# Designs tried in a protein design chat: VH-VL binders against Glutathione S-transferase TCHQD (TCHQD). Part 34

Target 1, 266 residues: Glutathione S-transferase TCHQD (TCHQD), of Arabidopsis thaliana (Mouse-ear cress) (o80662)
Amino acid sequence: MQLYHHPYSIDSQRVRLALEEKGIDYTSYHVNPITGKHMDPSFFRMNPNAKLPVFRNGSHIILDTIEIIEYLERIAEVSSGIEDATFNREVVEWMRKIREWESKLFTLAHIPDNRRLYVSKFLRMVVIARMAESPDLASAYHRKLREAYDTEDKLKDPGALRRSKDHLLRLLDEVETKLEGTTYLAGNEFSMADVMLIPVLARLSLLDLEEEYISSRKNLAEYWALVRRRPSYKKVIGRYFNGWRKYATLVKTWMFVRVRSLLRKY
Key: E = the ipSAE of ESMFold2; O = the ipSAE of OpenDDE; V2 = 0.75 times the mean of E and O plus 0.25 times the DockQ between their complexes.

## First folded at step 14 (VH-VL; framework fv_lutikizumab)

Design y3 (from w1 with light chain T34A; at its last look DockQ between E and O 0.83; V2 from the best seeds 0.00; counts 0 for: pae E 2.5 > 2)
Fold by ESMFold2, look of step 14:
Structure y3 (fold): chain C 266 residues (1-266), chain A 120 residues (1-120), chain B 107 residues (1-107)
Amino acid sequence: as target 1 above (266 residues)
Amino acid sequence: EVQLVESGGGVVQPGRSLRLSCSASGFTFSSYWMNWVRQAPGKGLEWVAYISSSGSYTYYPDSVKGRFTISRDNSKNTLFLQMDSLRPEDTGVYFCARDEGSYYDAFDIWGQGTPVTVSS
Amino acid sequence: DIQMTQSPSSLSASVGDRVTITCRASQDIDNYLAWYQQTPGKAPKLLIYDASYLQSGVPSRFSGSGSGTDYTFTISSLQPEDIATYYCQQYYDYPLTFGQGTKLQIT
C-alpha cells in the first residue's frame, strides 16, 4: 500500500492517523502542495484534481478521505475477523460533519497577505509551466488555474471568511458539549471521528489559534492534551508540529517557495 | 517555590493496602497532569500511573492495573495513590512527578519520595 | 512495551573528561526522549527533553543528541557535582519506560 501525502495536509494527517491506529503498513510518498509538486504531470495523471492524499493498493486508487478510511476499516476487519465497533453511524455522522468545515479558506485567511500572495503567484506559475509541458492535460490544468483565482476572490470576501469562522465555532461548541459525557468524540473509545477532528485542532495550533478556539473550551482543551499522548499523533503530527517544531517547518517551506520564485524555477 | 511532598509510605504485609499522598505547592496544581513513579531498592525507575489535570483521565501499566488507583483533590492541591493487594515487588520509593506539559510527557518536578516496603 | 537499553551500566571518569552515555529504544521514538540526573539520596532531576533541548537552569555542559532508536547524552567537561545515576526515558508510547541507569563516579 502507498500513500501520497504531505505531513501538513489535514486530510493527509487524517488518513495517516487512521493507518497508524489500525497498525496498517504503508509506503509514504511526500508531495508538498505549497511547492506545486502535486501538479507534476506524472502525479496529475493519477490525480487530476491534485488533491492529497492519494491512497493506492495495487491498481485500486482512492482519493476521498472518508472512502479511504472506510477501505482501511474493511481491511482491518478482514484481518482481525471482527467488525470494528468504533466505526458506526455516530462515527460516520461526526466524520461528515467535521469534513464540511472549509479548512483551506480559513487557513489562507490567517497567513500574512504578502506571504500568501507570493505562494499564490508561485503556484499559478507552476500550473502555467505544466500546461506548456503537457498539452494533453491542458484542460485539467486550466481548471486548476480557475480554481486558484476563485479562491483568491473568496479571500477578498469578508462575509465568506466570517461564515467559515462561525461554522468552526459552532462545530467546536458541539464537540465541547459531547466531550462532557465521553472520553472521545463518539464514545469512550478512540474512533475515526477523533481521527477526523485531531488534524483540525492541530491546524489551529499551527496558526497560533489555540487560545481562541481550544483553550477557551475546557473539555476540548483536556481532550486535546489527551489525544496528543497517542503514538499515532506523535508520529503523524507531533513530529512536525509539537512545540517549537512547527516554526522550523514553516520557515523551511517559505524559504523553498521564495528561492524557487526568485530563480524562476517552476 | 515549586514543591511536591509525598507521604503515607511504610511497611505493610503482602495483600494489604496503603494510601500515598502528594502535597503540591508553588504552582497551579489543577493545570498540570500528575504521575507516580517508583524505584525498587538498587533498581531503576518505573512509571506507575498518570492522572489528567481535572482527574477525568487515568492510566496504568499492566504491573499495577486493577490494584492501584490514582486520584487527585484539586481543592487541596493533593495527589493520591491507593495501593491495594500489595505484593513484595511493589517495594520501593514512590515519587510523585509533575508532567512537564501537555506537549512533553517528561517529568520536570519531582517529590523526594516516600518509601514503601511490602514484606511478610 | 518499548524497551530502553542504556549503556554503560557504570562509568568512572576524571574531572574535565568528556562523558558519553548511550540509550537505545526497541523502536523509533521520534525524539520523544528525556534524560534525568539522580544524585545519591535525591529525586531525579530533568536535564534534557525532546532528545536535545536543555531544561531551564541546566548547565550548558550537558547535551543530548540522536534520533530514531539511538540517543546519546554528553557531559562536555565533567565536574565533581555531576556524580549521579543518569536515566533516559521515552515518552513516545505508554507505558512510559526508563533505561536501567548509568552510575557515574569520579575517580
Scores: ipSAE 0.554, ipTM 0.826, lowest interface PAE 2.5, mean pLDDT 86
Fold by OpenDDE, look of step 14:
Structure y3 (fold): chain C 266 residues (1-266), chain A 120 residues (1-120), chain B 107 residues (1-107)
Amino acid sequence: as target 1 above (266 residues)
Amino acid sequence: EVQLVESGGGVVQPGRSLRLSCSASGFTFSSYWMNWVRQAPGKGLEWVAYISSSGSYTYYPDSVKGRFTISRDNSKNTLFLQMDSLRPEDTGVYFCARDEGSYYDAFDIWGQGTPVTVSS
Amino acid sequence: DIQMTQSPSSLSASVGDRVTITCRASQDIDNYLAWYQQTPGKAPKLLIYDASYLQSGVPSRFSGSGSGTDYTFTISSLQPEDIATYYCQQYYDYPLTFGQGTKLQIT
């Protein structure tokens, strides 16, 4: 089993958390979307939407995060001979609900404009370079360029930004209410619902929004503290973003992009 | 000054109960996860329990699970450890310790400890 | 449970000496490791967290390194006040576990 992912990718974090929680071994491949690696022709051919993660088991490729997690659940059941009681209707419902919030627009809106625009320009240049190298993929690359411009337009739309924020607020309020009665999202046991939520909270923390969105909610704050103590979290997310670690990771990536831009090596 | 002060230690017979207290000062007690750690005479350190900031979550190692109960009163800035069915192997100095709180579970503040002796 | 094996159990050195203590975990703990100092009759004191970062107020002669399962604590120049027992601790997984300790004495 192979996983193409990146630590910055929320969906990648979800799948990796699932893998770790289930104790499933896999080969890890880092594909950094900030540096444009997901636009490389070899990867892009496999995944023209250029979204992470990509899960591969032999000839079987799964691109959808929930489908990947479901697949992993089945693997775990077969291996252990034990049905996971936590993967029930409620778990699935929460997984779907949490997935409905798209984090991309929200994230970009909270990145300083100078940095955001710099990376955006860099990525456009990468796509253009890849298009020139692989004309057979030109149509798909054009689609990605269009999407990039659409995203920029949405970032200029106060209504769109507000809708994204409001969606998040509603989600977190629902979570807060649920956590009043249960230790975890779908009950008193850790489940794949939590796997879906944890990366959202981690993103908020990364964006220095923890006080506003997490700490302001009593149950969620304790939940957040609890789940961060899990080995799966520490391995998948904490390794890169806890405390001082986030600075090292971000600086490294930023420097890489700047150097490539200066050298015009796309 | 940030400080933790343990109390309630003493000498008890096996099978008896003892309640330890830890008084916190100099920081927002209700914002921190708290722990108990013990040290048998001439031995190393052993983690005994943690409790979340509001007290909603608790956890114990197998060595004390079912016998010990960690709790807290945030209005009084006090941490508790109820120890039931005490055994001779529970003998030692008991420390309360604060989680640092910044994404890791290292203990940055400790009390001076209170001695517990379980003997016939 | 993750077992922490600390070595040596005891060490004697002279003032000014470089002192090294090692800690091995039974599994990869991904730098979730702390080092504590405990002087006789006192509570433990946090010196290093996340394997290599000094706690605030800790002298620079103390340092930590390592990765995976193997970690090292170092005092670059031993001082008289450093007489203590030192412990490593993993906080990768619960239950939290400590090394057995290293008693450091000055000759």
Scores: ipSAE 0.855, ipTM 0.925, lowest interface PAE 0.6, mean pLDDT 94
ESMFold2 (binder alone), look of step 14: mean pLDDT 92; pTM 0.945

Design y4 (from w1 with heavy chain N35H; at its last look DockQ between E and O 0.92; V2 from the best seeds 0.80)
Fold by ESMFold2, look of step 14:
Structure y4 (fold): chain C 266 residues (1-266), chain A 120 residues (1-120), chain B 107 residues (1-107)
Amino acid sequence: as target 1 above (266 residues)
Amino acid sequence: EVQLVESGGGVVQPGRSLRLSCSASGFTFSSYWMHWVRQAPGKGLEWVAYISSSGSYTYYPDSVKGRFTISRDNSKNTLFLQMDSLRPEDTGVYFCARDEGSYYDAFDIWGQGTPVTVSS
Amino acid sequence: DIQMTQSPSSLSASVGDRVTITCRASQDIDNYLTWYQQTPGKAPKLLIYDASYLQSGVPSRFSGSGSGTDYTFTISSLQPEDIATYYCQQYYDYPLTFGQGTKLQIT
């Protein structure tokens, strides 16, 4: 099994947390979307939407996060020898509820404008360069360029940003209430519901929003401290973002983008 | 000014109980996870337990699970270790330790330790 | 359980010497490693966290390096007050575990 992923991607983190918690071996391929490597022609031919993660088992390719996790549940079920498997209804309900919150617009709205616009301009230049050098993929690259401009337009819509924030607040209030009665989101055992939620909390921490969204909720704050002590979290997220590591990671990425822009090497 | 002070150690016979206390000062005790760590005479360090900031989560290694109970009273800035069914191998100096907030499970503040001797 | 093995178990050196202590983990711990100094009759003191980062107030002659399973602690120029036992500790997974210690003595 093969996974194309990156530490910044919420959905990559979800799939990788699931793999680590289930002890499933896989071959890891890092693709950094901030530097435009997901737009390289070889990767783009395999995945023309340039979305992460990409899960591959033989000729079978799965792109949807929940579908990947459901596939991993079936693999774990077969290895355990349990003949009749059912999805835990509460886990699935939480997974879908958490997925409904769209994180991309929220994330971009909380990045300093000068850095966000600089990276956005860099990625548009990468797309333009790739379009020129790979004419057979020009239509797909043109769609990605349009998507980049559409995203910039949405960031100017205060209604869309407010709705995303309000949705997150409602979600976290529900989580806070649930955690009053259980250790983990779907009960007293760690589950795929937690796997879906943890990267949301990690994103809030990365954006320096912990105090506003997490620390203000007593049960959620302690849950957040608990789950970060898991080896799966440490390997998947903590390796890149715990403490000072997040600044070193972001500085290296930022310097790569600036150097490539200055040298016009896309 | 940040301080942790252990007390309650002593000499006891095997099978008996002791209750250790750790008094915290100079920091917001209720915001930190706390640990106990012990050191047998002339030996290395062994982690004994943690407790979360609210007290809702606790964890123990197999060597003490079921015999030791970590607890806290945040209104009195005090950490406790109840040690039941003591064995000679539990002999050592017991330290309370503060969990470093940015790099969880690294111990940035330690108490001076309280000696516990279990012998017949 | 993650086993931590320190080498050497004891070491003698002169003031001004460069001192090196090695710590090996039984599995990859991804730099989740702390170094402590314990002077005789006292509690341990945190020196290095995250394998290589110096705790505030710790002299710059102390340093840490390494990755994966292999980690190194260095005193660049030994001072008389550095006589202590040094411990590594992993914090990747529970139970939290320490190396057996390295006792540093002056010749």
Scores: ipSAE 0.654, ipTM 0.858, lowest interface PAE 1.8, mean pLDDT 87
Fold by OpenDDE, look of step 14:
Structure y4 (fold): chain C 266 residues (1-266), chain A 120 residues (1-120), chain B 107 residues (1-107)
Amino acid sequence: as target 1 above (266 residues)
Amino acid sequence: EVQLVESGGGVVQPGRSLRLSCSASGFTFSSYWMHWVRQAPGKGLEWVAYISSSGSYTYYPDSVKGRFTISRDNSKNTLFLQMDSLRPEDTGVYFCARDEGSYYDAFDIWGQGTPVTVSS
Amino acid sequence: DIQMTQSPSSLSASVGDRVTITCRASQDIDNYLTWYQQTPGKAPKLLIYDASYLQSGVPSRFSGSGSGTDYTFTISSLQPEDIATYYCQQYYDYPLTFGQGTKLQIT
């Protein structure tokens, strides 16, 4: 089993958390979307949407995060001989609900404009370079360019930004209410619902929004502290985002983009 | 000054109970996860329990699970350890420790400890 | 449970000496490791967290390194006040576990 992912990708984090929680071994491939690696022709041919993660088991490729997680659940059940009752209707409902919030727009809105625009320009240049190298993929690359411009337009739309924020607020309020009665999201046992939520909280923390969105909610704050103590979190997210670590990772990525831009090596 | 002060230690017979207290000062107690760590005479350190900031979550190692109960009163800035069915192997100095918070389960503040002796 | 094994169990060195203590985990703990100093009759003191980062207020002669399962604690120049027992502790998984300790004495 192979996983193409990046530590900064929320959906990648979800899948990796699931893998770790289930104790499933996999080969890890880093595909950095900030550096444009996901636009490489070899990867792009497999995944023209250029969305992470990509899960591969032999000839079987799964691109949808929830489908990947469901697949992993089945693998775990078969290997252990134990039916996991935690993957029930409530878990699935929460997974879908949490997935409804799209984090991209929200994230970009909280990145300084100078950095955001710099990376955006860089990625557009990468796509253009890739189009020149692989004309057969030109249509798909054009789609990605269009999406990039659409995203920029949305970032200039206060209404769109507000809707994204409000959606998040509603989600977190619902989570807060649920956690009043249960230790975890779908009950008193850790489940894949939590796997879906944890990366959202991690993103908020990464954006220095923990005080505003997490700490302001009593149950959620305690939940957040609890789940971050899990080995799966520490391995998948903490190693990159906890404390000083987030700066090291971000600086490295930024420097890489800067150097490539200066050298016009796309 | 940030400080933790343990109390309640003493000498008890096997099978008896003892309640330890830890008084916190100099920081927002209710914001921190707290731990108990013990040290048998001439031995190393052993983690005993944690409790979340609000007290909603607790965890124990197998060595004390079912016998020890960690709790807290945030209004009084006090951490507790109820020890039931005490055994000779429970003998040692008991420390309360503050979880650093940023680096979970690293203990940046410790009390001086309270001695517990379980002997017939 | 994750077992932490320190080496050596005891060590004697002279003032000014470089001192090295090792800690091995029974599994990869991904740098979730602390080092504590405990002087006789006192509570432990946090020196190093995340394997290599110095706690605020701790002298720079103390350092930590390592990765995976193997970690090292170093005192670059031993001072008289460094007489203590040193402990490593993993916080990768529960239960939290400590090494058996290294008793450091000055010759």
Scores: ipSAE 0.876, ipTM 0.935, lowest interface PAE 0.6, mean pLDDT 94
ESMFold2 (binder alone), look of step 14: mean pLDDT 92; pTM 0.944

Design y5 (from w1 with heavy chain S30D; at its last look DockQ between E and O 0.84; V2 from the best seeds 0.82)
Fold by OpenDDE, look of step 14:
Structure y5 (fold): chain C 266 residues (1-266), chain A 120 residues (1-120), chain B 107 residues (1-107)
Amino acid sequence: as target 1 above (266 residues)
Amino acid sequence: EVQLVESGGGVVQPGRSLRLSCSASGFTFDSYWMNWVRQAPGKGLEWVAYISSSGSYTYYPDSVKGRFTISRDNSKNTLFLQMDSLRPEDTGVYFCARDEGSYYDAFDIWGQGTPVTVSS
Amino acid sequence: DIQMTQSPSSLSASVGDRVTITCRASQDIDNYLTWYQQTPGKAPKLLIYDASYLQSGVPSRFSGSGSGTDYTFTISSLQPEDIATYYCQQYYDYPLTFGQGTKLQIT
């Protein structure tokens, strides 16, 4: 089993958390979307949407995060001989609900404009370079360019930004209410619902929004502290984002983009 | 000054119970996860329990699970350890320790400890 | 449970000496490791967290390094006040576990 992912990708984090929680071994491939690696022709041919993660088991490729997680659940059940009752209707409902919030627009809106625009320009240049190298993929690359411009337009739309924020607020309020009665999201046992939520909280923390969105909610704050103590979190997210670590990773990525830009090596 | 002060230690017979207290001062107590760590005479350190900031989450190693109960009263800035069915191997100095504020299970503040002796 | 093994169990050195203590985990703990100092009759004191980061207020002669399963604690120049037992502790997984300790003495 192979996983193409990046530590900064929320959906990648979800899948990796699931893999770790289930104790499933896999080969890890880093595909950095900030550096444009996901636009490489070899990867892009496999995944023209250029969305992470990509899960591969032999000839079987799964691109949808929830489908990947469901697949992993089945693998775990078969290997253990134990039916996991935690993957119930409530878990699935929460997984879908959490997935409804799209984090991209929200994230970009909280990145300084100078950095955001720099990376955006860089990625457009990468796509253009890849189009020149692989004309057969030109149509798909054009789609990605269009999406990039659409995203920029949305970032200029206060209404769109507000809707994204409001959606997040409603979600977190619902989570807060649920956690009043249960240790975890879908009950007193850790489940894949939590796997879906944890990366959202981690993103908020990464954006220095923990005080506003997490700490302001009593149950959620304590929940957040609890789940960060899990080995799966520490391995998948903590090693990159905890404390000083987030700076090292971000600086490295930024320097890489800067150097490539200066050298015009796209 | 940030401080933790343990109390309640003493000498008890096997099978008896003892309740330890830890008084916190100098910091926002209800914002921190708290721990008990013990040290047998002439031995190393052993983690005994943690409790979340509000008290909603607790965890124990197998060595004390089912016998010890960690709790807290945030209104009184006090941490507790109820020890039931005490055994000779429970003998040692018991420390309360605060989790570092970044949610690492690193303990940055410790009390001086209270001695517990379980002997027939 | 993750077992932590320190080496050596005891060590004697002179003032000004470089002192090195090692800690090995039974599995990869991904730098989730602390070092404590405990002087006789006192509570442990946090010196290093995340394997290599110095706690605020701790002298710079103390340092930590390592990765995976193997970690090292170093005192660059031993001082008389450094007489203590030192412990490593992993916080990668529960239960939290400590090394057996290294008793450091000055000759």
Scores: ipSAE 0.892, ipTM 0.945, lowest interface PAE 0.6, mean pLDDT 94
Fold by ESMFold2, look of step 14:
Structure y5 (fold): chain C 266 residues (1-266), chain A 120 residues (1-120), chain B 107 residues (1-107)
Amino acid sequence: as target 1 above (266 residues)
Amino acid sequence: EVQLVESGGGVVQPGRSLRLSCSASGFTFDSYWMNWVRQAPGKGLEWVAYISSSGSYTYYPDSVKGRFTISRDNSKNTLFLQMDSLRPEDTGVYFCARDEGSYYDAFDIWGQGTPVTVSS
Amino acid sequence: DIQMTQSPSSLSASVGDRVTITCRASQDIDNYLTWYQQTPGKAPKLLIYDASYLQSGVPSRFSGSGSGTDYTFTISSLQPEDIATYYCQQYYDYPLTFGQGTKLQIT
């Protein structure tokens, strides 16, 4: 089994957490969208939407996060022979509810403008270079350029940003209430509902928004501390972002982008 | 000044119980996860339990699970360890320890320890 | 459980010596490791967290390094007050586990 993923991608983190919690071994291919690696022609031909994660098991190529997790659940159930390893309705409802929150717009709105614009310029130059290298993919690269401009337009819409924030606040309030009665989101046992939620909290931590969104909620704050003690979290997210580690990871990525832009190596 | 003070240790026969207390001062006790760590005479350290800041979450290694209960009273700034069905291998000095922070599960403040001896 | 093995179990050195203690984990713990100092009859003292970060108030002669399963603790120039037993502890997975300790003596 093969996973094309990146530590910054919420959906990549969700799939990786599921794999680690189920003890499923996989081959990791790290694709960093901030440095433009998802725009390399070889990856683009395999995945013309340039989306992460991409899960592959033989002839199975699955892009949808919930579909990947459902596939992994079936594999774990069949391999272990455990019939009680269930994917119940409450878990599914939480997974869908959590997926509905759109994280990309929210994330971009919280990145300093100068850093966001610098990376945006770098990525546009990468796309242009790739179009020159692979003319057969030019229309697909052109679509990616249009998507980048569409995202910039959405960032100018205060209503869209406010709706994203309001949606997150409602979601976290609902989670806070649920955690009053249970250890984990869908009961007293860790489930794929938690796998869907944890990367949302990790995104808030990455953006230095814990106080506003997590610490203000007593049950959620303790839950966040609890789930970070899990080896799956420590391997998938903490390895790259725990405490001061996140700054080293971001500096390394920024240095790559800046050096390649200055040297015109795209 | 930040301080943790254990009490309640003593000599007890196998199969009996002891309750350890840890009094906290100089910090906001209900904001910190707390731990117990023990050390057998002349030997190394062994983690015994944690409890979350509100008391809602607890965890134990297999060596003490089902016999020991960690608890806290935040109104009295006190951490407890109820030790039931004591065994000779539970003999040692018991420390209470403050968890430094959720990102680095390190113990930044320790008490001086209270000795527990389980023998006939 | 993740087993932590320290080497050596005891060590004699002179004031001014460079002292090195190693800690090996039974699996990759990805720098989720702390080092403690314990003088006889006292509680442990936190020295280093996340494998290499020095706790506030700890002298700069102490340092930590390593990755994966292999970690190193170093005292660059041994002082008389550094005589203690040193423990590593992993916090990658529960139960939290400690190395067996390295007893440091003066010759």
Scores: ipSAE 0.744, ipTM 0.895, lowest interface PAE 1.3, mean pLDDT 87
ESMFold2 (binder alone), look of step 14: mean pLDDT 92; pTM 0.942

